# VHH binders against Probable sulfurtransferase, part 28

Target 1, 337 residues: Probable sulfurtransferase, of Methanocaldococcus jannaschii (q57909)
Amino acid sequence: MVEINLRELKKYANPFFLTIRKDKILVNNKRMARLSRTKMDKIEEEFGIPVIYSKTYEYVSTKVGRFINKHKIIAPRDIVIVGLSGGKDSLLLLHLLEVYRRKYGIKLIAVTVDVNIGGIRPWKEDTEGVKLIKHHCEMLNVPHIILKNDLDVVELSEILTKHSKGMEFSPCFSCSVIKRHLLGKLAKEIAENENIPYEKVKLAYGHNLDDNSDTILANIFKGERLKFMRPLTRFKYNEVDYQSFKIPLEECIIIRPMLPILERDIIKALEECGIEYYKDKDMCPYSRDRGDSVRRRCHEILEKLEEEIPNIREMVVSSALKTVEYYSKNPYGEDNL
Key: E = the ipSAE of ESMFold2; O = the ipSAE of OpenDDE; V2 = 0.75 times the mean of E and O plus 0.25 times the DockQ between their complexes.

## First folded at step 11 (VHH; framework vhh_gefurulimab)

Design n7 (from m7 with G26E; at its last look DockQ between E and O 0.92; V2 from the best seeds 0.84)
Fold by ESMFold2, look of step 11:
Structure n7 (fold): chain B 337 residues (1-337), chain A 121 residues (1-121)
Amino acid sequence: as target 1 above (337 residues)
Amino acid sequence: EVQLVESGGGLVKPGGSLRLSCAASEITLDYYTAAWFRQAPGKEREFVSAISLTDKTYYADSVKGRFTISRDNAKNSLYLQMNSLRAEDTAVYYCAAGPIYRESWTEYQYWGQGTLVTVSS
């Protein structure tokens, strides 16, 4: 493989709009990169690797870029931690954020959490999933950390369910608690060691439009608070009580740059760019196919509606956001005339 | 394959100086925390110095004021200026790169083969 020299690359294209891997270059925006077919050919000749132009990858990159700008998701010189499971969402997210190293001078750190799920460890260092993750991190020149936790999330959720009054907790809940505990602790350590504000260290999640719209609809069907995922969320310190001990959740900032992106476009972008990913159901015994039935049903409902109304998922999210914004400004039923 | 190559080791009298270099290839050093570790015979690798993602520098107490870490991103290289050398500084010095500042050697991702520094009279 050929080492990419950014000074030499700049002779042909604007690297602020190229995702750079050791084995290929992905085009985030052909026009803004100042690329032509001739320049792409010259880059391929000079560096000995292909330049891959995917209309879907460009579409997704552009839409995420606008979303980041609109919501001020990423600021210059941020340190961004990306949680990698080897699945489609997190891998695309990592690729989309790679260009921000050049655009905004950010630092990227990829993190995989080695969780104990009933004795099964899908993200143990020697698994095929982690080998795939390490391969992508090596190609993207991104530092990778594996954070290990030995607590069995199946047992943890059984403890919560046993001591709750009628609430059942899936292993996925305790898995999320463990992941946030470890990622939040890492983010705090980085901020303190670097002597920078906590707000400069952000946890990036690959949640997409399907995830957000499914969540909104599921909470409506459950008669619960209208919960939804935000582009940037500041979490306060919290603890989860497991009886004999508590698991602290450090304050942190979570960002979700891919919220406006449909799951099918994520898959299509990865396939067109030749980026291999791992299916969650093959790694985790509590994947969506085996997990929360209400959310799964909502996913199916929205999938069918999308056939007739292509932007239905966006409309679901937009309606929820507009409603919350309106009533936050007018909490007593007073209209803003 | 990522490669870190140390140079500049050698034999020096107590009180002398050496400058270690580490050239990186197949890795953009600016994307990583870079560090120096050392290992004397029969001992565990110990932390010497690091330069973080934000270019903040860290030093083990045993070397503070005597050693200076620096990084040249244009040359993709890491350096360790060692002054006022002592017999206890005798060790193989390793260049390392990892995701964040840590003093435990087990948490660094890439390693060089090491360069021997001998301080003797």
Scores: ipSAE 0.734, ipTM 0.883, lowest interface PAE 1.1, mean pLDDT 89
Fold by OpenDDE, look of step 11:
Structure n7 (fold): chain B 337 residues (1-337), chain A 121 residues (1-121)
Amino acid sequence: as target 1 above (337 residues)
Amino acid sequence: EVQLVESGGGLVKPGGSLRLSCAASEITLDYYTAAWFRQAPGKEREFVSAISLTDKTYYADSVKGRFTISRDNAKNSLYLQMNSLRAEDTAVYYCAAGPIYRESWTEYQYWGQGTLVTVSS
């Protein structure tokens, strides 16, 4: 496989609108890339790799690009750490962010967390899933780190549950804590070593529109304060207390570039591009059976409603955002009706 | 397959200079932390120098002030200018690429075959 020379590629297309792999080129925006069928053929002939155009990938790419620009979630020369599980969300995210190495001069790092789930290690280095992840990273020329943690997230959650006043903690919660802990620690290390502000090292999560709308609805159903994911969030230092020990969570910036994207479009984009992804949810014993039951039900409800109301998830998110905006301006709830 | 190919090694007298080169193929060095390691006979592989994602340079104490690491992105190459060479600098020098700056060789993903540097009177 021949590395694509960017100088040569520029003769045919604008690389700012191409996702470049060793084995194929994906078109983020055909018009902006200045591509024609003839030019695509020339590229294929010269470099010996296919140029793949997907209408869905272009759509998603454009929407994510606008979202990134609107919320200024990526800045020039940022170091972006992608939490890469190998699943559809994180894998698409990695591909979409690749163009920003050229656009904004960012440094992109893929990080997989090898989590211990009741003795099961879905992200163990010798697994087929991790092999696939490594392959994609290699094809994208993205550095890849595997971070290992031996703490059993099932046991951790049991500890939390035992010491809580009636709250049940799922293994998924502790899984998220472990991921946040390790990624945050890495980000801090990079910032310190490179002597750059911590804000310049960003953690990119693959949360999507389904995730956000599910979360919002679940909070409503639980009678809790509305919570939704933001495009960019600054997290302060915190500690999770597991009684005999605490897990530190370092201050960090988390970005979520795919928040406006539907899960169905993510899947379709990857399929149309011929990008194989790891079904990590299938490998996690708690993804289907022991997750937040209310959240799962919310997902199912919204999925069903989408049959009648195609943009129902967008409306859920919009409602939450508008509500926050309204009360920020009108703390006393003053209105005309 | 990713390849890192070192060159520029050879025999030099104490106080002399050498410039090592590392040509990368099927990998873009600019996207990685690039580093030089060396291994003397009967010794463990040791860190020499690195250029990080932010182009920050790092040096082992033993080579600081004498060695200079640089990268040419256009040529997709890594260099090590070695001045004021000493007998203790005799080793096989390896080019490496990895995610972030680390002094441990196990933290790097790609390695060259090495080039021999011999400093002798």
Scores: ipSAE 0.895, ipTM 0.955, lowest interface PAE 0.5, mean pLDDT 93
ESMFold2 (binder alone), look of step 11: mean pLDDT 88; pTM 0.892

Design n8 (from m7 with E103K; at its last look DockQ between E and O 0.95; V2 from the best seeds 0.85)
Fold by OpenDDE, look of step 11:
Structure n8 (fold): chain B 337 residues (1-337), chain A 121 residues (1-121)
Amino acid sequence: as target 1 above (337 residues)
Amino acid sequence: EVQLVESGGGLVKPGGSLRLSCAASGITLDYYTAAWFRQAPGKEREFVSAISLTDKTYYADSVKGRFTISRDNAKNSLYLQMNSLRAEDTAVYYCAAGPIYRKSWTEYQYWGQGTLVTVSS
């Protein structure tokens, strides 16, 4: 496989709107890339790799691009750490962020966390899943790190549950804690070594529109404070208490570039582009048993409603955002009617 | 396939200078931390120098002030200017690429075959 020379590629297309792999080129925006069928053919002939155009990938790319710009979640020369599970969300995210290496001069690093789930290690080195992840990283020319943690997240969650006043903690919670811990630690290390502000090292998560709308609805159904994910969140230092020890969570910036994207579009984009992804959820024994039964039910309800109301998830998110905005400006509850 | 190919090694007298080159193919060095390591006969591989993702440079104490690491993105190449060479600098020098700066050789993903530098009177 021949490395694509950007200078040569520029003769045919604008690389700012192409996702460049060693084995194929994906078109993020055909118009902006200045591509025609003839030019695509020339590229294929010269470089010996296919140029793949997907309407869905273009759609998603454009939407994510607008979202990134609107919320200014990526800045020039940022170091972006992608939490890469190999699943559809994180893998698409990695592909979409690749263009920003050229657009904004960011440095991109893929990080996989090898989590212990009751003795099961879905991201253990040399597994088929991890091999696939490595392959994609290689094809994208993205540095890849595997961070290993031996703490059993099932046991961790049991500890939390035992010491809680009636609250049940799922293994998924502790999984998220372990990931946050390791990624945050890495981000801090990079910031310190490079002598750059911690804000310049961003953790990119693959949360999508389904995730956000499910969360919003679940909180409503639980009678809890309305919570939703933000495009960019600053997390303060914290510690999770596991009684005999604490897990530190370093201050960090988390970005979520795919928050406006439906899961179905993520899948479709990857399929149309011929990008194989790791079905990590199938390998996690708790993926189907999301400790939060209400959240699962919310997902199902919204999925069903989407058949009748195609933009129902967008409306859920919009409602939440508008509500927060309204009351922030109207603390006394003033209304016209 | 990723390849790192070192060149520029040879025999030099103490106090002399050499410039090592590492030509990369299959990866873009600018997207990685690039580093030089060396291994003397009967010794472990040791860190020499690195240029990080932010182009920050790092040096082992033993080579600080004498060696200079640089990268040419257009040529996709890494360089090591070695001045004031000493007998103890005799080693096989390896080019490496990895995700972030670390002193441990195990933290780097790609390696060259090495080039021999011999400093002798």
Scores: ipSAE 0.891, ipTM 0.953, lowest interface PAE 0.5, mean pLDDT 93
Fold by ESMFold2, look of step 11:
Structure n8 (fold): chain B 337 residues (1-337), chain A 121 residues (1-121)
Amino acid sequence: as target 1 above (337 residues)
Amino acid sequence: EVQLVESGGGLVKPGGSLRLSCAASGITLDYYTAAWFRQAPGKEREFVSAISLTDKTYYADSVKGRFTISRDNAKNSLYLQMNSLRAEDTAVYYCAAGPIYRKSWTEYQYWGQGTLVTVSS
């Protein structure tokens, strides 16, 4: 395997538009990278690895790049923590952010949370999923941390359910609490040790357009406030009370650069680039694909609606965002004809 | 394969100076926190110095003011300038790379084989 000499690579292409791995180079934008077939061949000859051009990877990379710029998701010299499960979303996100090391001088840290789910540990260090994650991090030159937690999220959610006023808490709720706790604690530690503002350390999540539109519709069906995922969100300090103890959730900045990307385009981009990802969702008994949850029903409804309203998922998200923006600036309300 | 290779160790008199180098291959050192650790005979491996992801430098109290860590990203190399050396600085010095700044050696992913520094009259 080859460490890419950026000085030599710059002779052929603009590395601001190339995702660089030890085993291959992916083209984020062929025109902006100033690539031709001849230059790709020269890069392959000099560095001894293939240059992979995928139209889908280019499409996704360009769309994410525009989204990051539009919403100011990433700033120069940010430290970005990427939560890696080995699944499609987080792995594509890691690859798309790699280029920002050169564009904005960001630093990347990949983190896998080893969660206890009723005695099952899908992200235990010796699993095939974690081996795959470590392989990708090595290829991308990204430092990787495994954060372990022994608290059983099934038991934790049972505690919440038993002591709530009729609310039912799935293990997924406590799983998200544990992940947020550990990632937020790490982000706080980094900011304090480096003596930099907390907003310079960002948690990157691979939520996609399907996730966001499903969430909005699910909250409508539950009669909840219209909630949605934002491109960048500042979360305030909070605690979750498990009776005999509390789990702190440190304030943090969460970014979601892939919100405009359809799930099917994520899968297609990874496959066209030969990026293997973790598909074994049956190892988590509480995965999204199990049960008849409101989220799953919303996903199916939106698929059906796409037949008649081509951009329905984008329009659902756009409407929610525009509504919040409007009333944040016009709290007393007004309508114009 | 990732390799960290230390050099520059040797025998030096108290009060003298040495410059240690660590050449990295298989990783881009700028993407990691890089550190020096040392291990004296019969002792546990101990933190000496680190340069973080943001290029902030850290030093053990025992070496502060005498040692200077630096990194040359163009050469993919880490350095430790050791001045005013004392007998207690005698140890095998290790180059390490990891995800974040930590004093514990167990938090670092990549290690060199070490270079011996002997400070004696």
Scores: ipSAE 0.743, ipTM 0.888, lowest interface PAE 1.1, mean pLDDT 89
ESMFold2 (binder alone), look of step 11: mean pLDDT 88; pTM 0.893

## First folded at step 12 (VHH; framework vhh_gefurulimab)

Design p1 (from n2 with S52N; at its last look DockQ between E and O 0.76; V2 from the best seeds 0.00; counts 0 for: pae E 2.4 > 2)
Fold by ESMFold2, look of step 12:
Structure p1 (fold): chain B 337 residues (1-337), chain A 121 residues (1-121)
Amino acid sequence: as target 1 above (337 residues)
Amino acid sequence: EVQLVESGGGLVKPGGSLRLSCAASGITLDYYTAAWFRQAPGKEREFVSAINLVDKTYYADSVKGRFTISRDNAKNSLYLQMNSLRAEDTAVYYCAAGPIYRESWTEYQYWGQGTLVTVSS
């Protein structure tokens, strides 16, 4: 494989708008990279690897870049931890963030959590999924950590269900608790051990527009408080009580750079760029049950509505944001109604 | 694929100096925490020095003020300047790279083959 010298690459293009892998270069913005067909050909000749231009990858990259700037999601020299399950969202996110090493001087760390799900460990180091993750991290030159937890999330959620007031907890809930516990602990350890400011260590999640709009609609249909995913959130310390012990959730900063991106565009960008991702949910016996049938129904409803209202998901999110902003500025109900 | 190659070891008298180098290939060293460890005969590998993701430097108490770690990103190389050498500094010195700063050697993912430093009269 080819090691790319950035000084030599700069002779042809602005690397602030290129995602650089050992096996290929992806174009984040052709105009801003100052690429032409001639320059792409010269890069391919000199470095011996393809330069892949995907209109969808460029669209997604540009939209994420604008979103990061608008909401000040990433600052210079941040440490960004990306949780990798091998799925489409987290892998695209990692590729989209790679350019920020050059653009903002950030450091990237990829983390996979090896979770015990009823004795099954889909993210054990020797699985095909983890081998794929390690391959992508090697190609992107990103350090990768596997964090292991032996607590059985099936048993953990049974404890919560037994001691709840009629509420059922799927293993996926306790899986998310374990993941947030380990990632938050790592972020705190990095800040303390590396002697860097807490605010400079961020957990990056690959939540997309479908995820956010589904969440909003599901809360509406359940009659619950209107909740939505934010581009950047500071989570305060919390604990989840499993009766005989508690699992701490350290305070952390979570960022979601892909919130404005449709799931279908994520898939199309990866496919056009030839980036293989983990597609097989059959290896996790609970992956099909995301623990909230209302959410699944909301996803289906929004899919059907998109046939008539192409931007319905954006409108759902926009309405929630506008409502919160309006009442934050007018808490006493000074409407024209 | 990934290779860390140490050099600069040798025989030196107490009070002397050596400069160790570690050339990296297959990784961009600046993206990793880089460290030096050493192992004397019959002992466990022990932490010597590290340069973290934000270029802060760390030193074991036994080497503070005598050793200086540095990194040259243009050459993709890590260095250890060793001054005022003592007999107890005799060891095989290893270059290492990992995702975060740790003093435990088991937390580092890439290792060199080692270079022998002998301090004797």
Scores: ipSAE 0.529, ipTM 0.791, lowest interface PAE 2.4, mean pLDDT 88
Fold by OpenDDE, look of step 12:
Structure p1 (fold): chain B 337 residues (1-337), chain A 121 residues (1-121)
Amino acid sequence: as target 1 above (337 residues)
Amino acid sequence: EVQLVESGGGLVKPGGSLRLSCAASGITLDYYTAAWFRQAPGKEREFVSAINLVDKTYYADSVKGRFTISRDNAKNSLYLQMNSLRAEDTAVYYCAAGPIYRESWTEYQYWGQGTLVTVSS
């Protein structure tokens, strides 16, 4: 398989609206790509690879594109580090961001964190577990880094739980800390080496609408401050205290381009495009089945409600945003009724 | 599928010049950090030069001022202009591509087969 020559491809279609792989081309927007059936056939004939049109992929691509533009998530010449786990979310994210290499001249790097989960290392280098990830990176011509950490997130979670005032910390929390630590460190390294502001190096997370709505409800149900994920967040330097040691979290920018996308659409898009992905349960023993019980329950509740109210997750997020906006503008609690 | 093919090596006298080329296929070099490494007989592979994702260039102290790394995206090629060559520059030179700039060769993902540069009177 040979890389696609962009100059040649431009004769047939606008590559700004195509996801280009060595083994196939995905159509992000058929109209904007200026594609017809005839042109698609010509591309297939010339390059010897299929051109895949998926209504769902186009829908998701368009929605994500609008979201990126609306919130100015990506800027020209950004360096974007994608946390790549091999799951559906991160893989779709990687594919969707690929076009921005052409659109905005961004540099794209895929990073997998080799997390130690109770002695299990699903993302260990040179293991079967990362084979699919490497394959996708190769097909997309995306550089791939595996970052290793030997700290056991199960042990870390136990430390936190032991020293907490009645709170239980899931290994998932410590996993997120480790990921944030390593990705942030890498981002800082890149920024320093290139002598660019840290704001130009962005960490891209595959959080989706389901994740956000679950998080909102989970916080409510826990009686905590309402929290939701933002399209772009600037994180300050922080440390997580594990008693005998602290894990530093470097200053960084995290972007979440897929926040408005439903999980079901993510799955459908990948399936329609023939993109293979790992199921979460196959990689992590603490996936949804063993995670935070409250979050899990929230997910189940919303999933059931979606049968009756198709946009229930959007409404949850909307409600949270409107609430914050309202109270920020009305600090004195003045109401008409 | 990914190939990096070095060329331009050969025999040169001290003080002479060579230009090495690396033709890439299967990857777009512009999407990677590209680098030159060299390995002399009986020695470890050592960093020579790199051009990172934003086209910033790096050089080993031993080659600063003498060597120049460049990339041609249209040709998907990497180059190393070597001037004022010295006997100690004798080595097999390797083209490499990786995610980010590092001086350690283990941090690069793709490698060529190398081209021999011999500097001798």
Scores: ipSAE 0.814, ipTM 0.913, lowest interface PAE 0.6, mean pLDDT 93
ESMFold2 (binder alone), look of step 12: mean pLDDT 88; pTM 0.898

Design p2 (from m7 with S52T; at its last look DockQ between E and O 0.90; V2 from the best seeds 0.85)
Fold by ESMFold2, look of step 12:
Structure p2 (fold): chain B 337 residues (1-337), chain A 121 residues (1-121)
Amino acid sequence: as target 1 above (337 residues)
Amino acid sequence: EVQLVESGGGLVKPGGSLRLSCAASGITLDYYTAAWFRQAPGKEREFVSAITLTDKTYYADSVKGRFTISRDNAKNSLYLQMNSLRAEDTAVYYCAAGPIYRESWTEYQYWGQGTLVTVSS
């Protein structure tokens, strides 16, 4: 009932390690927040909302924090745009970044892209998924924008498929193009209107360890160039040619703070904290489960291997990163046989 | 519940001054772009001024040099200092908060109920 006043909260805990919602407080690191059960009880009494301690949320928060520091993913006073689909990854990401408002003075903007997928619009404003997104944004005190695009990504990918002769493009590819087009355009506009360097406006994606390891293994099995997701990537201006028109992709900085986090830990953290999210089966008919069959099979393979080799996904990513680093720095390196 | 509450409106003679205030509750105004809009009788709501996420200020051409927007994050409040008032400034003035700087009122999330400013002799 009482508005959370940071000065009053600081009497009990360090808010640099608390995710603050109107309806609850989540503990990112109990020791660093200087919390005890007694102090948590006093906060609950003073502000009339629960303080939730989840060991999994703390684990994920701490691991993401170390990852951000190691790779310099976020700098003071950055503006960070978080793409929200209502799914588990993006919602956890938003909660993990909320604390950086206090820690680094960042500004957060949540964005949902309302995409046309064969006449289906999963993120149309009055859907249950968008209502859930708006609820979380209100609880976290985060401004939320819906960006709309009417171009049918199914038709767009059909155009690419016809003119590639032999290569198939799923609607997911054109969906990603539309999303990056709209988010990149927004990021550029914000940088200009705020009169700040373009590098200070960052697009945050909720890609996780499963996503990255699946992608790496899938590229290996397809015999394609080894591609992987990086913690921070600067994309140069580009265009995607749809024959009768081109879709520009503005220069932007993409960050992926959750890359070291397993999908199962994301789910567990959300559930232990009582954070509702939209499940994939009611979302997009072209979800990962219905998309690239090689990637789906790789997911299953790695899932099975995890039972014997618990850190296999991390090892897959680590090997790719070490290989790129080695040959980037040592073009004349030698075999170690 | 998010509330934006305007105050400071009233009757002023041409050439006079008024200071509008907007007290925010239920949101942290520092997290949003904050703006003033106005609506004269029989007209659409129009942009007056905004203060952005990084405290850049923007003004409609019709008020530039006469109006000053400011924000006090410690008081969670937005202000509009209105000097050299003219009859055409007569309108209901609205406080608004939204995600980014826009001059279109449809892109703002939260609105006050408005405060009437009347400029006449």
Scores: ipSAE 0.770, ipTM 0.903, lowest interface PAE 1.0, mean pLDDT 89
Fold by OpenDDE, look of step 12:
Structure p2 (fold): chain B 337 residues (1-337), chain A 121 residues (1-121)
Amino acid sequence: as target 1 above (337 residues)
Amino acid sequence: EVQLVESGGGLVKPGGSLRLSCAASGITLDYYTAAWFRQAPGKEREFVSAITLTDKTYYADSVKGRFTISRDNAKNSLYLQMNSLRAEDTAVYYCAAGPIYRESWTEYQYWGQGTLVTVSS
């Protein structure tokens, strides 16, 4: 497998709308790539790799592109760190962001966090779980880092639960803390090494529409303030208190380019493109099936409702956004009815 | 599949100059931090220079002012201009590529086979 020469590729298509791998080329937008069947065949002949067109991948790519532009979540020359777990979300995200290396001149880095989950380390280096991740990074020509942490997230969650006022913390929470800690630290290091503002180093998370709608509904069901994920969030420095020690969380920017994308479309896109991914349940014992019970139930409810109301998740998110907007503008509770 | 191939090494007198080249294939160097390391006989591999993701350059104190690292994206190549060479610069020089700037050689993913630089009277 040989690296694709961009100069040569440009003779046939616009690479700004192609995802380029060593083993295949994915079409992000056929029209904008200026591709025809004839041109696709020529590319295949010239480079000896298949050109894959997927309607779903194109749809997702276009929607994500619009979303990125609308919210300006990626800027030229950004350094983007993708949290890569090998799951469908993070892998699709990595692929979709690849084009921005050409579009915006971003630097793309894939980072896997080796998390200790009750003694199980699904993302430990040289394990089967990381092989697929490495393969994709190699094919995409994306640098890959594995960050290791020995703290057991199960134990951490127990500490938090023990010292909470009736709240139960899942291992997933502590896992998120560990990831945030390590990724934030790395981002800071990169910013310092490159002598750029921390805002130029962005952490990209693969959260999708399902995740966001589940979160919104879960918060409602828990009686908490309405919370939703944002396309771009600026986090200030913080610490998580584990009693005997604290975990620092550096200031950082988190972006979520796939927030408008349904999980089913993510899966379909990857499958149509022939991109292999790990199922969450195969990697983490605390995956969705064993996660927060309320969130799980919310997911199931919305999944069922989707059969009757195809855009129910979009409606949930829309409702949340409109609600916040309304009350921010109407603090005194004035109403015509 | 990924290859880094160093060239330009050789015998040079003290005070002389050499230019090392590293031709990359299978990866785009511009997407990585690229670095030069060297290993003298009986010594550990040591950091020499790096060019980062944003083309920021770093140098070991021992080579500052004498060595210059550069990258040519069109040629997918890394270079090390070495001036005012000293006997202590004698070593096998390695080209490396990694995700981010680090001075530790263990943090780099790809390596060349090295090219020998001998500085002797």
Scores: ipSAE 0.890, ipTM 0.953, lowest interface PAE 0.5, mean pLDDT 93
ESMFold2 (binder alone), look of step 12: mean pLDDT 88; pTM 0.896

